# Ledger of designs, part 42: VHH binders against F-box protein At1g48060

Target 1, 365 residues: F-box protein At1g48060, of Arabidopsis thaliana (Mouse-ear cress) (q9lnf6)
Amino acid sequence: MKPQEEEEKNENMARKRSKSSSSLSIPLDIATDIFLRLPAKSVVRFSCVAKHWSSITTAPYFTNSFETRPNLLFFFKEADRFFVVTVPKPNRRPNESVSHTSSQILDSYQTPYPKHSCFTIKTESVHGLICFQRGTKPIVWNPTMRKFKPLRKPDKSWESLTVFLGYDPLERTHKVVAMPCDKASDECRILTLGSADQESWRTVKTNYKHHPSRGNRKNNYGPCRCINGVLYYLAEIDRHRLIGKFAFLGHSNVKNSLPMWVLEGEKKGEWSTYNFLPLSHYDRRLEFHFKLIGITNDGELIYVPNTVFKTFEVIYIDPIRKTFSLVKYEGVADKGFRQRNGLGEDKPLRGIQYSPNHVETLLSL
Short names: E, the ipSAE of ESMFold2; O, the ipSAE of OpenDDE; V2, 0.75 times the mean of E and O plus 0.25 times the DockQ between their complexes.

## First folded at step 16 (VHH; framework vhh_7zox_3)

Design m6 (from a5 with E108T; at its last look DockQ between E and O 0.69; V2 from the best seeds 0.00; counts 0 for: pae E 2.4 > 2)
Fold by ESMFold2, look of step 16:
Structure m6 (fold): chain B 365 residues (1-365), chain A 122 residues (1-122)
Amino acid sequence: as target 1 above (365 residues)
Amino acid sequence: DVQLVESGGGLVQPGGSLRLSCVASGFTFDSYSMGWVRQAPGKGLEWVSDISYRGDTGYADSVKGRFAISRDNAKNTLYLQMNRLKPEDTAVYYCAAQIEITWEGEWTFDYAGQGTQVTVSS
């Protein structure tokens, strides 16, 4: 249906409500509660048709209250276009050791990708935001609102840097942390998004000079996690690589299991090791087509394809219960999707980036 | 020691056919996606075709309908049947494993062969 017809319908609906309330306006708390029950896609659409409704959906109370279930976000480039797809995490069934199911994507869109630009570093999705870099300039992305926000450079003298993204659940604010990455340093810069005055970088000294790790194309994140307001990251002091480590997604070259370092809670302050079965245990043919990108908040390992030919499939493994789930997602990579989006009928999708545990957020950048 | 050995190239008149072969050793062939890239004189690499571990195929627009990729896992061999050849198909053809593209737009491979020359002229 045409957007103009939907805009007129929503405008008439708002006018009808006003007339039904004759001498009184509809209370903001009632309108807000109605919007909080709608899907994010619907909220964005209603914001486009009425100024009053846009003020509701952009208010801090609304954006802080509006969250969806964690999803898998993936995105890729084709020519000068940037494609974004959101898929739901499937419902788990505790009594199913092996399952093969189908599901439908939640949303997809495309946007122009700036020519001669390169977004080089991707953080994990943290409370609905992702941070990239364009050179030494950090760029925050809200995939739900389809907005990129370039930030001030953290330091004019730094020729290279790494950014991390965190979220303070008490302040309900995102924090961007920047560190130089070409040499060891005891300085970093921190910026709080959405401050009431001009956003600015704060200088923070660390106890040690260190060299933080950078992300690479096979790792969907920089090596970091934000847990309950604490940022943990992989770093190096001389030859020691244990400072800032909280979880490592990798493979042992000398064992039949994948080692993982897990923090056993704040009270202990010590690391523990969990061994889980590699993907090849379930099917040897899958090991080189799928890559491990992370863990769901429910503790499931997520394996995604490197290249998508005709079908898009994701593998979820519960390493404790030793269950295996393969989900085929309809509405992407198929003939219809390719034709509607001007993608080659028989060209595989490549260079795909993934962000697990992505929640939709209406936070205005 | 990983080895990819291409063969079957040569000189052919326009409209002719060639069948390229690539024999693989030193890795688990049936678990890899395999494919072909080519490089024309003075040009960069161009993806031609690949085939997944399960047999799903992909083709560049320039070869679709004329080329057919296949694999024989029992013989660890990848094939490219090239029909209705054009002078524009003249290139060195490389067999490659796990063809991918970086976020920066650079082609990468886990393994690649030395290439076989295909020349289409009259």
Scores: ipSAE 0.598, ipTM 0.871, lowest interface PAE 1.7, mean pLDDT 73
Fold by OpenDDE, look of step 17:
Structure m6 (fold): chain B 365 residues (1-365), chain A 122 residues (1-122)
Amino acid sequence: as target 1 above (365 residues)
Amino acid sequence: DVQLVESGGGLVQPGGSLRLSCVASGFTFDSYSMGWVRQAPGKGLEWVSDISYRGDTGYADSVKGRFAISRDNAKNTLYLQMNRLKPEDTAVYYCAAQIEITWEGEWTFDYAGQGTQVTVSS
């Protein structure tokens, strides 16, 4: 084999190697813009593919800029598994008084759930995070990232406490707020999430000794709302129910009206009461099977099922327009879903927890 | 007044059958999901079966394929056909309306009966 053929082979191999894969390095700004437009699930996947992409998706500027549409998140336990499902809010059909539609789920997954870990749900989804409580310790959960972060006990001396989750729009940080609930106290502990600094509980004094009210076990473990960086919760002072600025979606036992308290305007403390038609107005039977969990940003009441047999349906009611929308979500509770997830075919889904207006966050806990 | 009255319980040999009935009054029966729970001696409350207001049925794994739940809305009556009974099925069976479970795992009902004893013994 003549030496010339080896040199040509080596030059051709060298020429093939010098096809510098111009790694089309997408400029950082372009990459950022692209990722901001992708579903969270896709972003997470991409972050696992390349370190350079991970550096973008984990950067605070990106995490803070990443915004998703509000969706309905719900989750339930089965044995030692935690099932999480996200479903989209349907678009309004303004011209129909009554509508029946179908939609597909956006995402679903399961995670191991420690059998002995009874997490109490304490908060709704606040900018993509949900707070649980195990005993006297808060747990922050990011459903998008599928991560749980146990926190330290806020105060060693506290035997009973409640936990709230807020978001500071100015600092763009989540804050966990803890208060004792067995005794009136003027002490509050605040933990800021995501700070590089040792996550420590800061002590803040309130103007009055109070204790947060425990919500009805059936409806909400401590009704708390975060609105524009302000936490609104029900508390008791000296046995007098001080209605803290509580947006109470009260199920008034009043069969004929749904009273809603709405915080009006930027001015702290102006609440208006609205009386809406109850679910029973549309169908008497539905009242026994659906519960109100909240209101969408566009003003629709969200009713979700207590127990799910074969179909998962959500009711959206515009109380002003008096529109009724029943949305069947396919891929939940059906035979296929159950089989894929190792759930019994004839076992109703129960104990479902719902988080209305859930947005996805890529915040690393 | 709301009432749920169970009947049809008794002593049966292993492999035998019983049919439980529950007659409801005082509420809109057809608007409720109905079901059965049971409590064996020394054990906690166990869910057995449900039938939704739409007629969808659910069963615990322990009774699946052996028990059948049904309802007659015209008679305000809930039924549980129990076949191939086992000693492990021995319990007080309660008829209940709107069986739910809390996040903590506690069973809740809007209404429940006084129960009927089912004993499976050779």
Scores: ipSAE 0.827, ipTM 0.940, lowest interface PAE 0.5, mean pLDDT 86
ESMFold2 (binder alone), look of step 16: mean pLDDT 86; pTM 0.864
OpenDDE, look of step 16: ipSAE 0.796; ipTM 0.925
ESMFold2, look of step 17: ipSAE 0.551; ipTM 0.858
ESMFold2 (binder alone), look of step 17: mean pLDDT 86; pTM 0.867
ESMFold2, look of step 18: ipSAE 0.598; ipTM 0.870
ESMFold2 (binder alone), look of step 18: mean pLDDT 86; pTM 0.869
OpenDDE, look of step 18: ipSAE 0.776; ipTM 0.915
ESMFold2, look of step 19: ipSAE 0.507; ipTM 0.836
ESMFold2 (binder alone), look of step 19: mean pLDDT 86; pTM 0.868
OpenDDE, look of step 19: ipSAE 0.816; ipTM 0.932

## First folded at step 17 (VHH; framework vhh_7zox_3)

Design k1 (from m6 with E106Q; at its last look DockQ between E and O 0.61; V2 from the best seeds 0.66)
Fold by OpenDDE, look of step 17:
Structure k1 (fold): chain B 365 residues (1-365), chain A 122 residues (1-122)
Amino acid sequence: as target 1 above (365 residues)
Amino acid sequence: DVQLVESGGGLVQPGGSLRLSCVASGFTFDSYSMGWVRQAPGKGLEWVSDISYRGDTGYADSVKGRFAISRDNAKNTLYLQMNRLKPEDTAVYYCAAQIEITWEGQWTFDYAGQGTQVTVSS
């Protein structure tokens, strides 16, 4: 084999190597803009593909700028598995008093459920995070990132505590707030998430000794809402129920009305009471099968099923317009879903927890 | 007053059959999902079967293919046909309305009966 043929082969190999894949280095700004427009799932996938993309998607500027539409998140446990499903809120159909529609799920996954971890749900979804409680220890969960972060006990001396999750819009940080719930106290512990510094509980004193009320186990494990950086919760002071700034979706046993407390205006402390029509007004049977879990950002009441057999349906009611929308979500609880997930075909799904107005966050816990 | 009255329990040999009935009163039966739970001696409460207000049925794995739940809304009656009974099926069977489970794994009911004894013994 003549030396010339080896040189040509080497030059051709060198020329093939010198096709420098002009890694079309997408400028950082363009890449950022693209990623901000992608679904969270896609962003996470991309972050796994290249380190340079990961550097973008994990940067605080990106995480803070990443915004998604509010969706309905729900999750349930089965045996040693934790199932998480996200479904979209349907668009309003303003001209229809009653509507029946079908929608697809946005995402679903399962993760191992930690053995011996009985989590109590304590918080709504707050800017993409959900807080659980295991005994006296809070656990923060990012459904998008599929990560759980156990926190330290807020106070060693506390035997019973409740945990709230807030978001500071100025600092753009999540804050976990813990209070004793067995005794009235003026002490609160606050943990700021995401700070490079050793996550420590700081002590904050409240103006009054109080203890958060434990909501009805059927409806809410202590309803708390974070609105514009303010936590609203039900508390008790000296056996008097002080309605803190609680947008209480009170299930009044009043069969004929749904009383709601609405925080009106930017001014701290103005609450209005509205009486809306109950679900039974639209269909008497539904009242026993659906529960109110909240209000969408656009003002629709969200009713979700207590138990799911073959179909998963959610009811959206505009209480002002008096519109009723039943949305069937396909791909949940059906035969296909069950088969794919190794669930029994004839076993109802129970113990489903719901998080209305859930947004996705790429925050690393 | 709300009442759920179970009947049809008894002693049966392995492989035998029983049919349980539950008569409901005092609430809108046709608007409720109904079901059966059981408690064996020394064991916790176990879910057996449900039937939704729409007629959808569910079964525990332990009874699937052997038990059949049904309802007659006109009679406000819930049924459980139990075939191929096993000693492990021995329990007090309770009729319940709106069987749910808490996140902590506790069974809850809006209404429940006093139960009927089912004994499967050779």
Scores: ipSAE 0.801, ipTM 0.926, lowest interface PAE 0.6, mean pLDDT 86
Fold by ESMFold2, look of step 17:
Structure k1 (fold): chain B 365 residues (1-365), chain A 122 residues (1-122)
Amino acid sequence: as target 1 above (365 residues)
Amino acid sequence: DVQLVESGGGLVQPGGSLRLSCVASGFTFDSYSMGWVRQAPGKGLEWVSDISYRGDTGYADSVKGRFAISRDNAKNTLYLQMNRLKPEDTAVYYCAAQIEITWEGQWTFDYAGQGTQVTVSS
């Protein structure tokens, strides 16, 4: 079910517009501000049924300025269907060290799963997009707009590669980066999404030949993070593990960008070890049911269930403030959800993939 | 150290019943989700049923209504009551801890036993 407040807000906004005189127009900046505060699905709906607003909601300024709230995206497959669910991160942190709360899902849908494809690696969600790869072919996904976009192979001669997704906040564009992973190489390929109809891979040289690290195949999660226009990823030079950097800061920076390698070094103490409480500290039964998948933008550890039986819970731990929050999300894994989606009532949900810090984007693929 | 020992298999006629048991040792049984997978001759693994650490149960469509999974945490024992057995249920049944499936569709476990044979034939 959609929130009742969204419908009431939309009705009130429509009533406000109907009160204008025939000689007066609603100022464009007011209309833009109203649309920027709506959920993505509402913006899409209003653009489809109110043609005079479509120029606002499809403009690059609007799509690049659309404010979004980070959420947890998860997805799984069943037979030839692909199920997608978004849930909100917890609001306000309580003043207590242990919290148990409930929340509603934001959205869910299903779509056909490509019959001939097996997506084996995904990137983290970067400004609302996720990239899979099928062998050496990258595939970009916009979960908000429910679109997949296969990309051309970065190089026909590469037998193996790893794909990364980044975002340049100055250009406000996504970059897809491909690197060979079974041979040391000082080359990578970069493709800018949304540039003209003839998107092309560019070759960029790095300072060193290296092997980028593959993701964790068990949970199908890639080992990278894009922060403020810099892609951080794990790599290996001569059997030493390193953190690679690749900056996407503006057009000038992109064409001059070279990875800055940070050697872990042989000195102990170059990287701090942070000790945090195990789940068994809070409840011994949790230790083997939940797995750590990442960190929220606020610095909270995120633990998700391995298998979802009848209830879907997520655990958020702030290791600095030493807080524990368990959130039960209503509207997923329950009987109603399973009925609406044609899922078995007695079959646990398994093989679930999670993307923390996912934001909505209206970018058209 | 870790052991899962299945028992209770055997030859049974169609329509009959068997009760499988799995005695666990070497780990904290009551904190694990436990379950059964089976392998028919020449076939791949098939999930049958599991029961979470909290007691939530799940069943494959092929056994729902005929099989019942349960656990006794005081005895570190997992059970599978199998009723109205069919020739299609013939398989080696494995007790397993933390049954999961990879994105590629492969079954994985933290621990699994050596299995017990169930044969359903006249």
Scores: ipSAE 0.552, ipTM 0.851, lowest interface PAE 1.9, mean pLDDT 74
ESMFold2 (binder alone), look of step 17: mean pLDDT 86; pTM 0.865

Design k2 (from m4 with S31T; at its last look DockQ between E and O 0.59; V2 from the best seeds 0.64)
Fold by OpenDDE, look of step 17:
Structure k2 (fold): chain B 365 residues (1-365), chain A 122 residues (1-122)
Amino acid sequence: as target 1 above (365 residues)
Amino acid sequence: DVQLVESGGGLVQPGGSLRLSCVASGFTFDTYSMGWVRQAPGKGLEWVSDISYRGDTGYADSVKGRFAISRDNAKNTLYLQMNRLKPEDTAVYYCAAQIEITWEGQWQFDYAGQGTQVTVSS
């Protein structure tokens, strides 16, 4: 059997191996479409697998187009760890006045929390980002990307400041707004995230000297809301409380009513007050254990637990339909979760912070 | 007026036991989570144990397996059974309603008692 036949077989095997690496390159448009339909977690994972995928998922056109459903994000500290959990909003059950359901969590993770770093929560989740403050320095956090970005002090001379987070729907950019809060000022600093000038604070003058309210310590969310690109916040002018147009769920000490301020229409300044039934109307026992954190996009009040022992439950109330929904989320406070995460089995979870209507963003900070 | 009155404290030898009681009045006891915090000399406030309005219990690591919290809603009374006491358990123990912690790590509660002294010494 002549030596020539073996060489041809080896060359043919080598040629067959080379043809099979037809890297089925998925066209960019198709790949983009696929990724836009995937959970953020999956997109991030794919981005780690191939540089080509990373180039797509980090591109501004993609990050700007990536949209997720609003979910409930909550996080808490334990020792030097930061625990982050995302849970889905349940679907409405239109025909039931009272419902009890169970749901699974969407995602959970832990990240190192710098020891001795006390971050103050200053903002709600705004298009997937949350702002903290350490002293006089803002910190922007992307929960999806698990990244923190410390910002420079907005003004060297400011001893006390507050930070707001907004989103410009036209420019499709996040803006961090800083104002002094110890004195009345007409100066505001604005930093646009994602811009080449991310390190520069722009000075903007306001029409009036004012100082933003620090809000009540009980309200973890700074007295600020971003609605359609406009920041609404509580401020004081000349000792007169100018209610900046806060859609504030005012906890009126009125035991029998929940006053809500609703921004009516696109026109600046039209607020309506609605009185809804308090949580105690549905169950008196819940009043001291749950706190109102916001309203879903479909108009349900969100009540979350102050302290979590063995179970994590959230209450959704439609104040118009007068429906009550208790949702138990499995996998957060149970023995298994605690063991996996090195948490005490018999230690209640406390100091939990909540971000209603949280959407995921793939924005690189 | 809201009142929380602690009792049962005292001097005990190491390895001994005490049972603390807290009688609540002036609020709807059965709707509150209740707990104990303590403050040792020269130290800050330390959380010891909680019992939820549903009866779920929690313990600090330092007391787990030694202390047991319970409540009698009919008597508006909170209990803390303390076994195998150690010198490190020496503190003023306070009964508190709705113990929470701020994000910054500050303990807060709706109501608290005047405390009862527990001294563990040979």
Scores: ipSAE 0.820, ipTM 0.938, lowest interface PAE 0.6, mean pLDDT 86
Fold by ESMFold2, look of step 17:
Structure k2 (fold): chain B 365 residues (1-365), chain A 122 residues (1-122)
Amino acid sequence: as target 1 above (365 residues)
Amino acid sequence: DVQLVESGGGLVQPGGSLRLSCVASGFTFDTYSMGWVRQAPGKGLEWVSDISYRGDTGYADSVKGRFAISRDNAKNTLYLQMNRLKPEDTAVYYCAAQIEITWEGQWQFDYAGQGTQVTVSS
């Protein structure tokens, strides 16, 4: 027998011994591909039950590759529980001016409310994460992984602050930005999530003193955006920072208009206004039961209910195509949902917070 | 401008009944959800019941089965029928439009009335 043939036989025998071990396994690339195609709730469930698969679902390659379509997230608290519901955006029907349809929620769950109750500020959802704050202590939330992560205070001497959440697409990391909000400052603090120094705040100086404008929580339509790694927010010295086309939604006392301010021409810093039809144009009864919370990535206005009695409905308006869509979502607010979750049958759901354009993420906090 | 005027309060014995009324003016009544909140002596504000523009109703656990909310859009009037009254129902009852609670747990209204006293005592 030739030496070459003996060497190939010996390699086959070594592989045969490895393959004859007692371990049960699926090839790694197949298991990864299977998990990448599953809904986020299934991936989370498999990661908790099948311990060997947790290494796949927590790996940077997997978490960076896992993507879902943007959805509407809403959440509320009742007693000592925190309830979270994920709702899909409906299919558009451009050949209908008015549409009333039904759909199903994608997911719902409840979790124990964090010990740090009384969260006062919510950021928009940025690549699947939301940041709250309790006083001057930020708390990061991953709704998909059902985890809260309290962060250290950015500065013990600050008596008030505002937090922002951003995402750097080149580094593929989230950054939490904190600024004093009671006086103008040329400093901010930045913390990068998932780094070796993830509890360390860096001081960054700006070119001029400013402080962010404090909105109220009644206007939860996202006055702060992170676009291509750039954070945009309202400020008292600089009411905007300019790059590309960007729009802010506002309020008007004019009954026949919904104003929107759009940034035109980045270097000129010029703004234009557009007026869209108010919700009452489509149905006069809806104006006081629904609030505008934002705009989808594809340009639809999203109106959500203030109070949910028996049915959960969301209104989507395309201001360009002039379409109105009311979608009733099954699986929430009904008798079955209330019984499964220990909620009173006769109590409306209230205090609901919404995050449009929410993308699920498997990032481990 | 906008007015919400409550009436129908008074003194009643335990187990008795009372009907509150709230007459609204200055806004398009049939487009608003309407409701009742109450404040007992030395206590904070408590939601009692509301009724949406479409007629959906909600009740606090403490009044479920004893109170009935209704509205007459033709008369711009909100009602609260209170049966089997208990001493713990003693409070000032306020008519309110667009009852909401903030994330921080604060009750908010677009409009509220001046209140009517309900006293349940032997």
Scores: ipSAE 0.586, ipTM 0.866, lowest interface PAE 1.7, mean pLDDT 73
ESMFold2 (binder alone), look of step 17: mean pLDDT 86; pTM 0.863
ESMFold2, look of step 18: ipSAE 0.561; ipTM 0.857
ESMFold2 (binder alone), look of step 18: mean pLDDT 85; pTM 0.860
OpenDDE, look of step 18: ipSAE 0.745; ipTM 0.902

